# VH-VL binders against C2 domain-containing protein 3 (C2CD3), part 1

No score or structure here was measured in a lab: all are predicted.

Target 1, 169 residues: C2 domain-containing protein 3 (C2CD3), of Homo sapiens (Human) (q4ac94r1171to1339)
Amino acid sequence: SSGLLDVGLRYRRSPRTAEGVLAARTVSISVQIIRACGLQAAAKALAEREPALQFSATVGVNASVTTHLSFLPQGEQRRTHPVACSFCPEFSHHVEFTCNLVTQHCSGEACFLAELLEFAEVIFAVYHENTKSASDIISIESCKEYLLGVVKVPTKELLIKRSGITGWY
Unless a header shows other numbers, all headers, positions and changes below count from the first letter of the chain; antibody chains are not in Kabat numbers.
F, E and O are the ipSAE of ESMFold2-Fast, ESMFold2 and OpenDDE, as the mean of both directions, binder to target and target to binder. V2 is 0.75 times the mean of E and O plus 0.25 times the DockQ between their complexes.
[cut] marks letters that were taken out.
The coordinates of atoms that the task and the answers printed are left out; those that the model quotes come from them. Centres of patches stay.

## First folded at step 1 (VH-VL)

Design F8
Fold by OpenDDE, look of step 2:
Structure F8 (fold): chain C 169 residues (1-169), chain A 123 residues (1-123), chain B 111 residues (1-111)
Amino acid sequence: as target 1 above (169 residues)
Amino acid sequence: QVQLVQSGGGLVQPGGSLRLSCAASGFTFSDYWMSWVRQAPGKGLEWVSGIYSGGSTHYGDSVKGRFTISRDNAKNTVYLQLNSLRAEDTAMYYCARQPYKSGWSLGNAFDIWGQGTLVTVSS
Amino acid sequence: DIQLTQSPSSVSVSVGERVTIDCKSSQSVLYSGNTYLNWYQQKPGQAPQLLIYAASTRESGVPDRFSGSGSGTDFTLTISSLQAEDAAVYYCQQSYSTPLTFGQGTKLEIK
């Protein structure tokens, strides 16, 4: 269950008017998912419980990474393209999350983004998927998604710096 | 018999809301991704939203923040909550299944479709 | 986003003739040996129907005259001998990544 996820987080000021009741300015939180390493250990550990992973734990996993900001709706979750058959996948993926400077997340009252970011997290989840092209029900059991690891990065640092962040799972 | 039966939709004013339902039968619902695809009158197909069996959701950019997809595996039903509707949301909405329990790389085709439900947004 | 561009946008063909519809992807839709490109047929007033999945696999119940080919970014749907009932709009679609996207469609009319 060891591994490294190389990510970059940036607070980008790109003012625009958001739609909705607040009609407030928005900024962008830029997330770069660069690469992962050490996924074999995670896969092997998981393979002890999931025999279907034994092969992948040997030859390579089909990895993708989901990204979610803890204060945004679950529907805003993003995911990288998958990288096939690698324990050290390079994603080179960029995602931007549009955030309102002012929101009603906090107890129904206006809440500033800075306040949210102080306690929020960017949640990365690395998955392996066993993908087949078969479109029949009998193949579903072999078409599963497996969680290899999770990285949670506090967003408070976005308030003071722009940098890449390394995570572990 | 494998089928998807849709309900909901209708005429609504801009800014209004609707809830679409799609009831599945004849297969193990929880094993499939479910999606909504819409088609404006005389236009092409546009993927709107998808939901993994485990609950992960994804949306097209045009509907993010306004539409919410959800599923009730106990009821074999997928829903689409349409809020803040706009004229450009006027379309036939289809639910469709994707026969994979896998993650992002679905590679899965929409092999079963609902009959469609019309959503008309007009003042 | 992956953009799919079909050609032609429309075509009129006589019964019995061969028809080819092309679909070009802005990026590869190949992953782990699988091609995530599908073809659909939509007849007037009906929901789309799956024809081909994984670029070249014919869906059950689909006539043999329909076939899919291609790899990487270039794909083709072929109807070897057009029948009158094949008048429809055809769409390619990628399931490689979200957002899932469709081609703009090709309207096939019978002369």
Scores: ipSAE 0.013, ipTM 0.550, lowest interface PAE 8.6, mean pLDDT 87
Fold by ESMFold2, look of step 2:
Structure F8 (fold): chain C 169 residues (1-169), chain A 123 residues (1-123), chain B 111 residues (1-111)
Amino acid sequence: as target 1 above (169 residues)
Amino acid sequence: QVQLVQSGGGLVQPGGSLRLSCAASGFTFSDYWMSWVRQAPGKGLEWVSGIYSGGSTHYGDSVKGRFTISRDNAKNTVYLQLNSLRAEDTAMYYCARQPYKSGWSLGNAFDIWGQGTLVTVSS
Amino acid sequence: DIQLTQSPSSVSVSVGERVTIDCKSSQSVLYSGNTYLNWYQQKPGQAPQLLIYAASTRESGVPDRFSGSGSGTDFTLTISSLQAEDAAVYYCQQSYSTPLTFGQGTKLEIK
């Protein structure tokens, strides 16, 4: 009864601009973060070591998800709004990562991005976001968030699947 | 008062081990990435290791496989385990935080530094 | 790995003069309007201190005589009216990709 994350990934050509010159130099990786489930097990496991999580592990977590593409700067991660008090949150969140081609534009060459996607991952980190409450008096450390789990989805399937990658992970 | 207080340095023999600690106060520790940066005597700054969102860890080439970064958010502390130490590892070791937030990242710069702890590797 | 090359390696100038320090990156550190290039000052016997982040934004408490400019691969730190207390080593640093890297440093001395 481990937690799962329902996501989708799609490779998409950038819109045409200035007769297609700029559009030929950019593409985007579209990431959809749809929902999660089964988060109670992760919350209970953390509550073993973290007393501040005992209540949340019983009634529901304030879940949010960060998304990062492994070859982009860590600072370009995206984060969903938290979904309060649930072990099966619905995020319905969409993220786009614009990627520049490093090859000659309009030549049809896209080898650099394809080489990156061959070995890259989309990394999802699921957090419980703590809120100040009466129980904060008991807390020893000043913690705002707790990591519930990490999901890594390889991007190499985007090179062969035209409709993208979808499913539970 | 925002502070990073370092400890754990000292003199060790080549091949030895040491654990550096960096205790944070005055800010929400779990909201920040943490790194270690070192400076050999009379030399420039070298990034050693960082620990980022999702608990991912990264290392400079010169220390990969020998050093391990970790953090304990319950204790507001980041650690650097130094194993298989060499004379070249002799340096002042700094911990530093990297702010980020949704909508603003500060170039992920090192905005707060510890005072440093000296590690000397000598026979 | 992203290499940062600073120029000059050292400079000796008088109080009140303008000083520029260049930093060239081996690849772009710009993504989606965000620049991952930062500048630090390190005075003798002290930890480094952040001066400029995101290429051009001054950290809180840093005098306005310090400014940063540049984009992509070519960056400059400028001190518009040098003060005696500015004697230090200056480093550029990128947070675009791990391993994070620093320039080799520029030692600024005051005549």
Scores: ipSAE 0.606, ipTM 0.827, lowest interface PAE 1.7, mean pLDDT 84

## First folded at step 6 (VH-VL; from B1 with heavy chain W104T)

Design M1
Fold by ESMFold2, look of step 8:
Structure M1 (fold): chain C 169 residues (1-169), chain A 123 residues (1-123), chain B 111 residues (1-111)
Amino acid sequence: as target 1 above (169 residues)
Amino acid sequence: QVQLVQSGGGLVQPGGSLRLSCAASGFTFNDYWMSWVRQAPGKGLEWVSGIYSGGSTHYGDSVKGRFTISRDNAKNTVYLQLNSLRAEDTAMYYCARQPYKSGTSLGNAFDIWGQGTLVTVSS
Amino acid sequence: DIQLTQSPSSVSVSVGERVTIDCKSSQSVLYSGNTYLNWYQQKPGQAPQLLIYAASTRESGVPDRFSGSGSGTDFTLTISSLQAEDAAVYYCQQSYSTPLTFGQGTKLEIK
């Protein structure tokens, strides 16, 4: 297939207090969504079923990316600004997901972040945002956004790679 | 008016299949997550399946591998394909929508429910 | 999987009295100030209806006598002055992680 997303993942420590002491037993999973490329093929494939995409598949899509860490609530997904009319958008977007190093269950069981990261993923969904929409007054509703592709990046290598994970996916 | 209208239930033999449909109106369907929740006669509520951002699908443990959720945004409709049905799948099946927004405290609750569709699995 | 345990399983009270229903989660359903715990009312022969979302926010059209409280793992639904039409089964529900789960329900009857 086609289309690539340039991203980076890494650990970041909690900020120190004014006294220079770490404030909490939390870390941030830092996610950078840098850019995408090759979106025209995805847009053309989708336009075969979605007439509203015919023009955008020719001239450029209005791309945005949602980001979700798989063990966090689905409602904690984040979204980039849209980048208009491009098949190779530059997002330069940064997201922080705060995670506890240890989570204690009511039963007394503990869950360590390392155990979650072994099986977790960061999930990126790339959308085209349709700029035309009908008013409720005229009773015409159109699709607001169209899914162009999904990228999943496993987090388990963060347990090993001190400097993080970067690259095209 | 905002509503979810369900269809496709009925009586089926064990091992059989059914396809449930849930048609949405009065809101921008694409902007919502959709789920199926079931309730066996005289029992509590059990989440069955949901279709979320990026088109990702998720399933309850009791139906994983047998049920398939899908949506057709052009028709404002969510579907649940029920395969390899068992007697314990007998229930009222509800579709429900979930509002969502990144960085909000919505709880991702089921704010609108369909009327329910009865599925009976009996030999 | 996150388990939700409601108590009591059933309660019978008179109109005008105060009722509390508890919901305990097997793990926290709070992330970054957002709570993924919701309450529903189901009357006989009807689909469930949303009462409270995000632990404490009342859904539009829900009477003021219904309130929710709690954060993390321990949650309470309170009906401050019971009305006859409040006879129903009440469920808590979490949307923190899939599979999404409900409490087993609390049946509220009027004496």
Scores: ipSAE 0.590, ipTM 0.825, lowest interface PAE 1.6, mean pLDDT 85
Fold by OpenDDE, look of step 6:
Structure M1 (fold): chain C 169 residues (1-169), chain A 123 residues (1-123), chain B 111 residues (1-111)
Amino acid sequence: as target 1 above (169 residues)
Amino acid sequence: QVQLVQSGGGLVQPGGSLRLSCAASGFTFNDYWMSWVRQAPGKGLEWVSGIYSGGSTHYGDSVKGRFTISRDNAKNTVYLQLNSLRAEDTAMYYCARQPYKSGTSLGNAFDIWGQGTLVTVSS
Amino acid sequence: DIQLTQSPSSVSVSVGERVTIDCKSSQSVLYSGNTYLNWYQQKPGQAPQLLIYAASTRESGVPDRFSGSGSGTDFTLTISSLQAEDAAVYYCQQSYSTPLTFGQGTKLEIK
């Protein structure tokens, strides 16, 4: 997995009372997805195994980015709109994840968010969507979406800095 | 009327392939996640694959590398390509929709189901 | 993977009686006040039907005699007064994470 992803992370307390015995307080983790660069190399690498990507690897990919916190339910995953035919897509996308300060661990014990964040990560996955392959059964078998790369940012940084975590990953 | 209509099942030999279709009507297809759930004869329910509104795909371990889920939002249809079929893949296959709302959850339950498509893998 | 274990696996009950089916999750399916646990009813020869979502919310059209309770890892489906038409297999299901998983099912028969 290859590529540069310009992102920003912010940690903000949300002074709201959440429903539930353990969810009295929540915080928001804000993720800004700004742009990706260098996606052609990833596309070309995949094109060696996926002939359906050869054209896109030349002219540009239809890129979208999924964002997920590793400790959150799958349903909390977010996705940008696709940016068509570019190896350096501009997304300008903002995502917020609501997190409980206290949650219940698998053991049934209470777990603080800080404990989760110590070992968690923000997972970004950059996909190419091949819309033209939808009419080709062989292409369908190869999946309509192709994973170009994955970027993982440790959430432990949010334990140190409450806001302004930005960078290229 | 909200409904899912399935097609594409049948009898196939081991190692063969089938393609299942599930056509949606009566609702905004793009607002929902779609999944395939199967049920072997006399057995329980098993989630097979899911595709989110944005296109992300997920698979059960038993079908990874063999099955492919896809969706055509223009046709309001979700597909399941079944390759390298095995006897243990014999089942009634259901498509089902999952409501999705950003930032909230209704448990992401399967609130609408197709009528089912029988897939029989036998020599 | 999240494992769901239902109990009992089968039960025979007379009309009018109370029935409880339990579902235990190998890990919590609760997040931010939302519970990713659902209950389904499947009658013979039919597709499953959603009964309860978010652990305790009845799906539209579901009779009041059906109720869901529980949180975290322990859940219960209750039929307050069993009717003849309630003969079916009941499944719990989690949508917390992939792979999505079902309980093994509870077959409810009418005496």
Scores: ipSAE 0.030, ipTM 0.635, lowest interface PAE 3.5, mean pLDDT 86

## First folded at step 7 (VH-VL; from M1 with heavy chain G50R)

Design N5
Fold by OpenDDE, look of step 8:
Structure N5 (fold): chain C 169 residues (1-169), chain A 123 residues (1-123), chain B 111 residues (1-111)
Amino acid sequence: as target 1 above (169 residues)
Amino acid sequence: QVQLVQSGGGLVQPGGSLRLSCAASGFTFNDYWMSWVRQAPGKGLEWVSRIYSGGSTHYGDSVKGRFTISRDNAKNTVYLQLNSLRAEDTAMYYCARQPYKSGTSLGNAFDIWGQGTLVTVSS
Amino acid sequence: DIQLTQSPSSVSVSVGERVTIDCKSSQSVLYSGNTYLNWYQQKPGQAPQLLIYAASTRESGVPDRFSGSGSGTDFTLTISSLQAEDAAVYYCQQSYSTPLTFGQGTKLEIK
């Protein structure tokens, strides 16, 4: 009822450069956000509670997608550009997250990235931006965003599949 | 005649429960949202809950987790289940009709109101 | 949440005089050409009654002396010539988004 999101996840080793201790101990998780579909149902459901969404629920939503790795700080969250007036937006967005191979827990124990990925997930949140509801177009704070849906993709398969994870979720 | 007739109020102790009913007549019930609005004695109006024709619900923060709005379209009735009642829930409760099909033209106003049902929460 | 602030909180006016009640919204309640701002009248011991919807449209049966105006965040209810039966509390209300909210009310008394 919330629609589907076409995504791709890949595990990429960063080239070890002699100059950066960080580069030698990091890996990149590549995330591709390709497209979404079926967002009208989600918009209609929200429109039952939010009259401001009634029009968008009929003609199309202004969709953007946030991406977050569950084991990274919230500040590492990324967002796609908005795609205007569509229930099947095509984003064609690519983002890379730099991850440390070894992290230290507050307890002082070392944790390897593989251990984190075994239980981690990539969280995608699809939002509608209601630009017409903003009291002040120049004020970002006046723009209201509505959550259309959330997709969670387990990262465990990244440890098994060299080709990565792809598909509709 | 378009009207909303309420019932189910009364005196209850803190922590108790009540169920309010609002029976609609004179119009196509399924074409409207229904809401509950309350008014504490000598105070202003506070929106409590709304239910869409399809059953989707939303609540004010002060009643979330305690109150439940529902509707029976076959009986043209909307209900408000009041659980875990508190003294601050003491109020006149009104049911109100909220147009949807013509919502853009009417600004989704509450155009028809019930007569009100008094809920008193006291030890 | 959208906050609505009415002014004045109370007013006493003689019959035949003009009355103006203001309502300010913390954010715009306009979307796609529709304004989701309504006015209600509540007489003592009665349920509220819709007076104005969509900022400026009178509800059926409402006397012509009542009018609504405004846009965006600033709205006004006007009674052109006050009648004795107009003694009541008046509320503005937004249906733009949840939670639905009311102004604090304006008590109108007759001198």
Scores: ipSAE 0.022, ipTM 0.614, lowest interface PAE 5.1, mean pLDDT 89
Fold by ESMFold2, look of step 7:
Structure N5 (fold): chain C 169 residues (1-169), chain A 123 residues (1-123), chain B 111 residues (1-111)
Amino acid sequence: as target 1 above (169 residues)
Amino acid sequence: QVQLVQSGGGLVQPGGSLRLSCAASGFTFNDYWMSWVRQAPGKGLEWVSRIYSGGSTHYGDSVKGRFTISRDNAKNTVYLQLNSLRAEDTAMYYCARQPYKSGTSLGNAFDIWGQGTLVTVSS
Amino acid sequence: DIQLTQSPSSVSVSVGERVTIDCKSSQSVLYSGNTYLNWYQQKPGQAPQLLIYAASTRESGVPDRFSGSGSGTDFTLTISSLQAEDAAVYYCQQSYSTPLTFGQGTKLEIK
């Protein structure tokens, strides 16, 4: 899909007080979802195959963004609140993910954050929440949502650039 | 007998390439991180590169884009490919292992060092 | 990047005397109960040898006269009764974050 997403990624090393079975070392990955643009083109393209989007493609989409790290379970994804009726929403949203390091004393191998970050991605999915009755007297929030686009940002540069990664994707 | 045995050094002209090798014996190679550390004549120690057991890599700023670390777990060997060599890369190059899994993993120190391999880049 | 600053840069001391070498880190190297600060000895013509790891733990085979101490940013290596064979360059080193770094070294000479 067509569009741009302005995001920032940083990581920092943070100790945590945990009494696990294995030695643990944690880091935090901070993700900022700043804004998007170009969503009208994405909505119009999708509306060619999904007539229910024709109105939203004309007036504005109710955009929200999910954020997922490729090496974490899907249940760790986070979601912004929707920004109503816009093709250039400002989210100004911040999330942190805690990433654990584990040392395996009996198994011979351990999973370390640097081994994960070299090949990992932060996956952003931009959705529109369609309300069929947006122009009706009574509006009901629908569970129906439409994927406008996906943006994947590789994390390998976090291993190198201490200041993090920012920009449009 | 835990050992790291190095080879592959020598004399090259600026812009040339070399490949350094470090063969491990006496321990479970796949359970350790491996690094290269260099020392220019009369100078201190400088960390060059690290490779994790799973293959992820890191590099010092002075060598990034020119040097490539790799490992062959089947041959118990770590390599450093030196490309686009400069006079300031002249140094003794050491390979060293870092424990991360055992009860001695505290500090992630360089607990075993190779004998060193001299690289000379002569202008 | 984490800078490690050693002091003194060199020292000349007689056999039997006590020597201290300091290492200051620009950032804390303590994480989750582990201290990522290590000490190495390098004698002329030899590879470095691990001396102290995790700030205060002596590596196997290292004489009792060597000890390490310190906390998050301030660390000390102590030789309690100097021997002639201790003439070497001593380095502190952090493994807290990449790039891994060494102090500039402290040259210890016997008078």
Scores: ipSAE 0.000, ipTM 0.474, lowest interface PAE 14.5, mean pLDDT 79

## First folded at step 11 (VH-VL)

Design S3 (from M1 with heavy chain G103E)
Fold by OpenDDE, look of step 12:
Structure S3 (fold): chain C 169 residues (1-169), chain A 123 residues (1-123), chain B 111 residues (1-111)
Amino acid sequence: as target 1 above (169 residues)
Amino acid sequence: QVQLVQSGGGLVQPGGSLRLSCAASGFTFNDYWMSWVRQAPGKGLEWVSGIYSGGSTHYGDSVKGRFTISRDNAKNTVYLQLNSLRAEDTAMYYCARQPYKSETSLGNAFDIWGQGTLVTVSS
Amino acid sequence: DIQLTQSPSSVSVSVGERVTIDCKSSQSVLYSGNTYLNWYQQKPGQAPQLLIYAASTRESGVPDRFSGSGSGTDFTLTISSLQAEDAAVYYCQQSYSTPLTFGQGTKLEIK
């Protein structure tokens, strides 16, 4: 894994209509994915194992970023639009995750969001999509997306910092 | 009509490779996650791999490093490349679509299935 | 990983009788009012068919005698009046997190 990801996390209160038992009061965790840099090193490393990536490792990767809160269902994962042919992609992406203040995340027991956030993390995964090989039926492995790197940001600081969490990771 | 039509599979020796295909029709392919689920003879269902609408891929532990899932949205087709096949990989392989909605979850159930493709790994 | 355990593993029941199949999850599959638990029916030589999604919602075309209930970690599939064509293997399945997992299955036979 190589490169850096510029992100911002904020804690926001969000009123929600009572659609479910646990949906009365929610919080929105805002995630901003601003930009990445230094992705060429990661691409070159992968190209040593995947010859199909040699061209992209030279000219630029088609980068996208997935975002997931560790305590949320997998289906809540979000993904940026891909930025084509760049080792320093600008995403300017904003996503909000709705979180219940009280949830039954723990084996049927009630858990407060603060308890979860103390040990939770936001997981960012940066991928390259090889568009040239997307239709290559003979070499399916060259058609898949490639993981360039993973960033994990602890959410505990959201409990104490009103301004949220920002920076390069 | 909404349907998934599978192809590929067959008999292969241990260490060999196969490629499975699943062609979708009758729905907006890009709006769904696609998965492969397999069933060994006389056994239960096992999730093998999934590819989300955004392109992220996931694998069961038993196939990590050996199987590769991919999708071609232009062809409305999902693929599964099976490498380094083992006897225990012998199974009926199903492709299935999985609706994805973050606002109102439908449980992300597999609501449409392919007809299945038999993969036999025999020494 | 989330483990799903079904009970019983097999059951033989007469036509017209009530049948219940339980599914226990190693952790909650509930989030924000949404339950990521589904039930499938599989007849011999066929692909699985979705019966119930979101724990309690019947899939289109599924007879009214099938129902799902439960929340959190405990779920039940109920057939109110068993019909001969209901002989099959039934699976619960969670989509809360990867890897996606199935129960071991319950084989329902007709006496």
Scores: ipSAE 0.094, ipTM 0.709, lowest interface PAE 1.9, mean pLDDT 89
Fold by ESMFold2, look of step 11:
Structure S3 (fold): chain C 169 residues (1-169), chain A 123 residues (1-123), chain B 111 residues (1-111)
Amino acid sequence: as target 1 above (169 residues)
Amino acid sequence: QVQLVQSGGGLVQPGGSLRLSCAASGFTFNDYWMSWVRQAPGKGLEWVSGIYSGGSTHYGDSVKGRFTISRDNAKNTVYLQLNSLRAEDTAMYYCARQPYKSETSLGNAFDIWGQGTLVTVSS
Amino acid sequence: DIQLTQSPSSVSVSVGERVTIDCKSSQSVLYSGNTYLNWYQQKPGQAPQLLIYAASTRESGVPDRFSGSGSGTDFTLTISSLQAEDAAVYYCQQSYSTPLTFGQGTKLEIK
């Protein structure tokens, strides 16, 4: 992609019980989608091949971001509300992905969350959401969205950094 | 009318290549994930490949490294490039869409299927 | 990989009778209240057709004699009053994780 995305990742464990066993055998992976910048360059690059983007590449895009954790179901993606007409949108969006600390491997063997995080990613996709026009109301093919860029943040640093991962990607 | 129309099948020798095409109409193609599912003669269904969020691609173990899925949203078309074909790749190949943005997106099922195209790999 | 095992592999029943087809997943296909288990019907010489999505929701246009139920690993497709046109192979399918997988199929025949 030609844009930059400011995100944060953290995880939190459940409190331990009096017996020293975790109160829940789940962990939450906290994902923050803070803001983006540089979206005009991405929009202009796409507008050369996508006529529907020509106006938006000049005045501002209607940006939204999806996020997905690579080992969870594809259908568990989350999406921000769109931010209208901006090349530097502020999302201030927060999502939590609940993850089991121990899961069954496909072969039936146990798999710890740490093993999944070693090779996993949080995937962010930035879209422009086209506004409807009079001609678009006539067609059920209207209300199209256009992919501006993809950001992938490896989760393995969560195994090392207890304060989490933040920054521009 | 919502439909998926497939093309590109046929007879091919082992080690050969084919490109399957699946053209969509009657819906907002960009808003759907697309997959390929195959069925060997007399056998069950096997998911082969899918293209998902952000254009990410995924493959069944039996075809990984040999098959490539791609989509062209401007042409409302999904493709499956079949390389290094083997006799066990002989099957009817279906394309199918998966909703993820609508009220029917629960379960991410294959709600619309193409008509299928036969690929035969034989000497 | 998530394995889906259907039972029975084949069944022969009379029109008007109730048919039950089971699908067992090697691991849960439930996440945060969402179930990623679907059912398809494939009639001879045709492409598969969606019947039930998310374990229990009937696809539009599917007759109400078809119903689905189940937990995170154990699922059932029920045909409450079999019709002659229901002769087909039935598949369960999971979209929880890639590779996506199907059950081996259940062939339903009319006596």
Scores: ipSAE 0.606, ipTM 0.827, lowest interface PAE 1.4, mean pLDDT 86

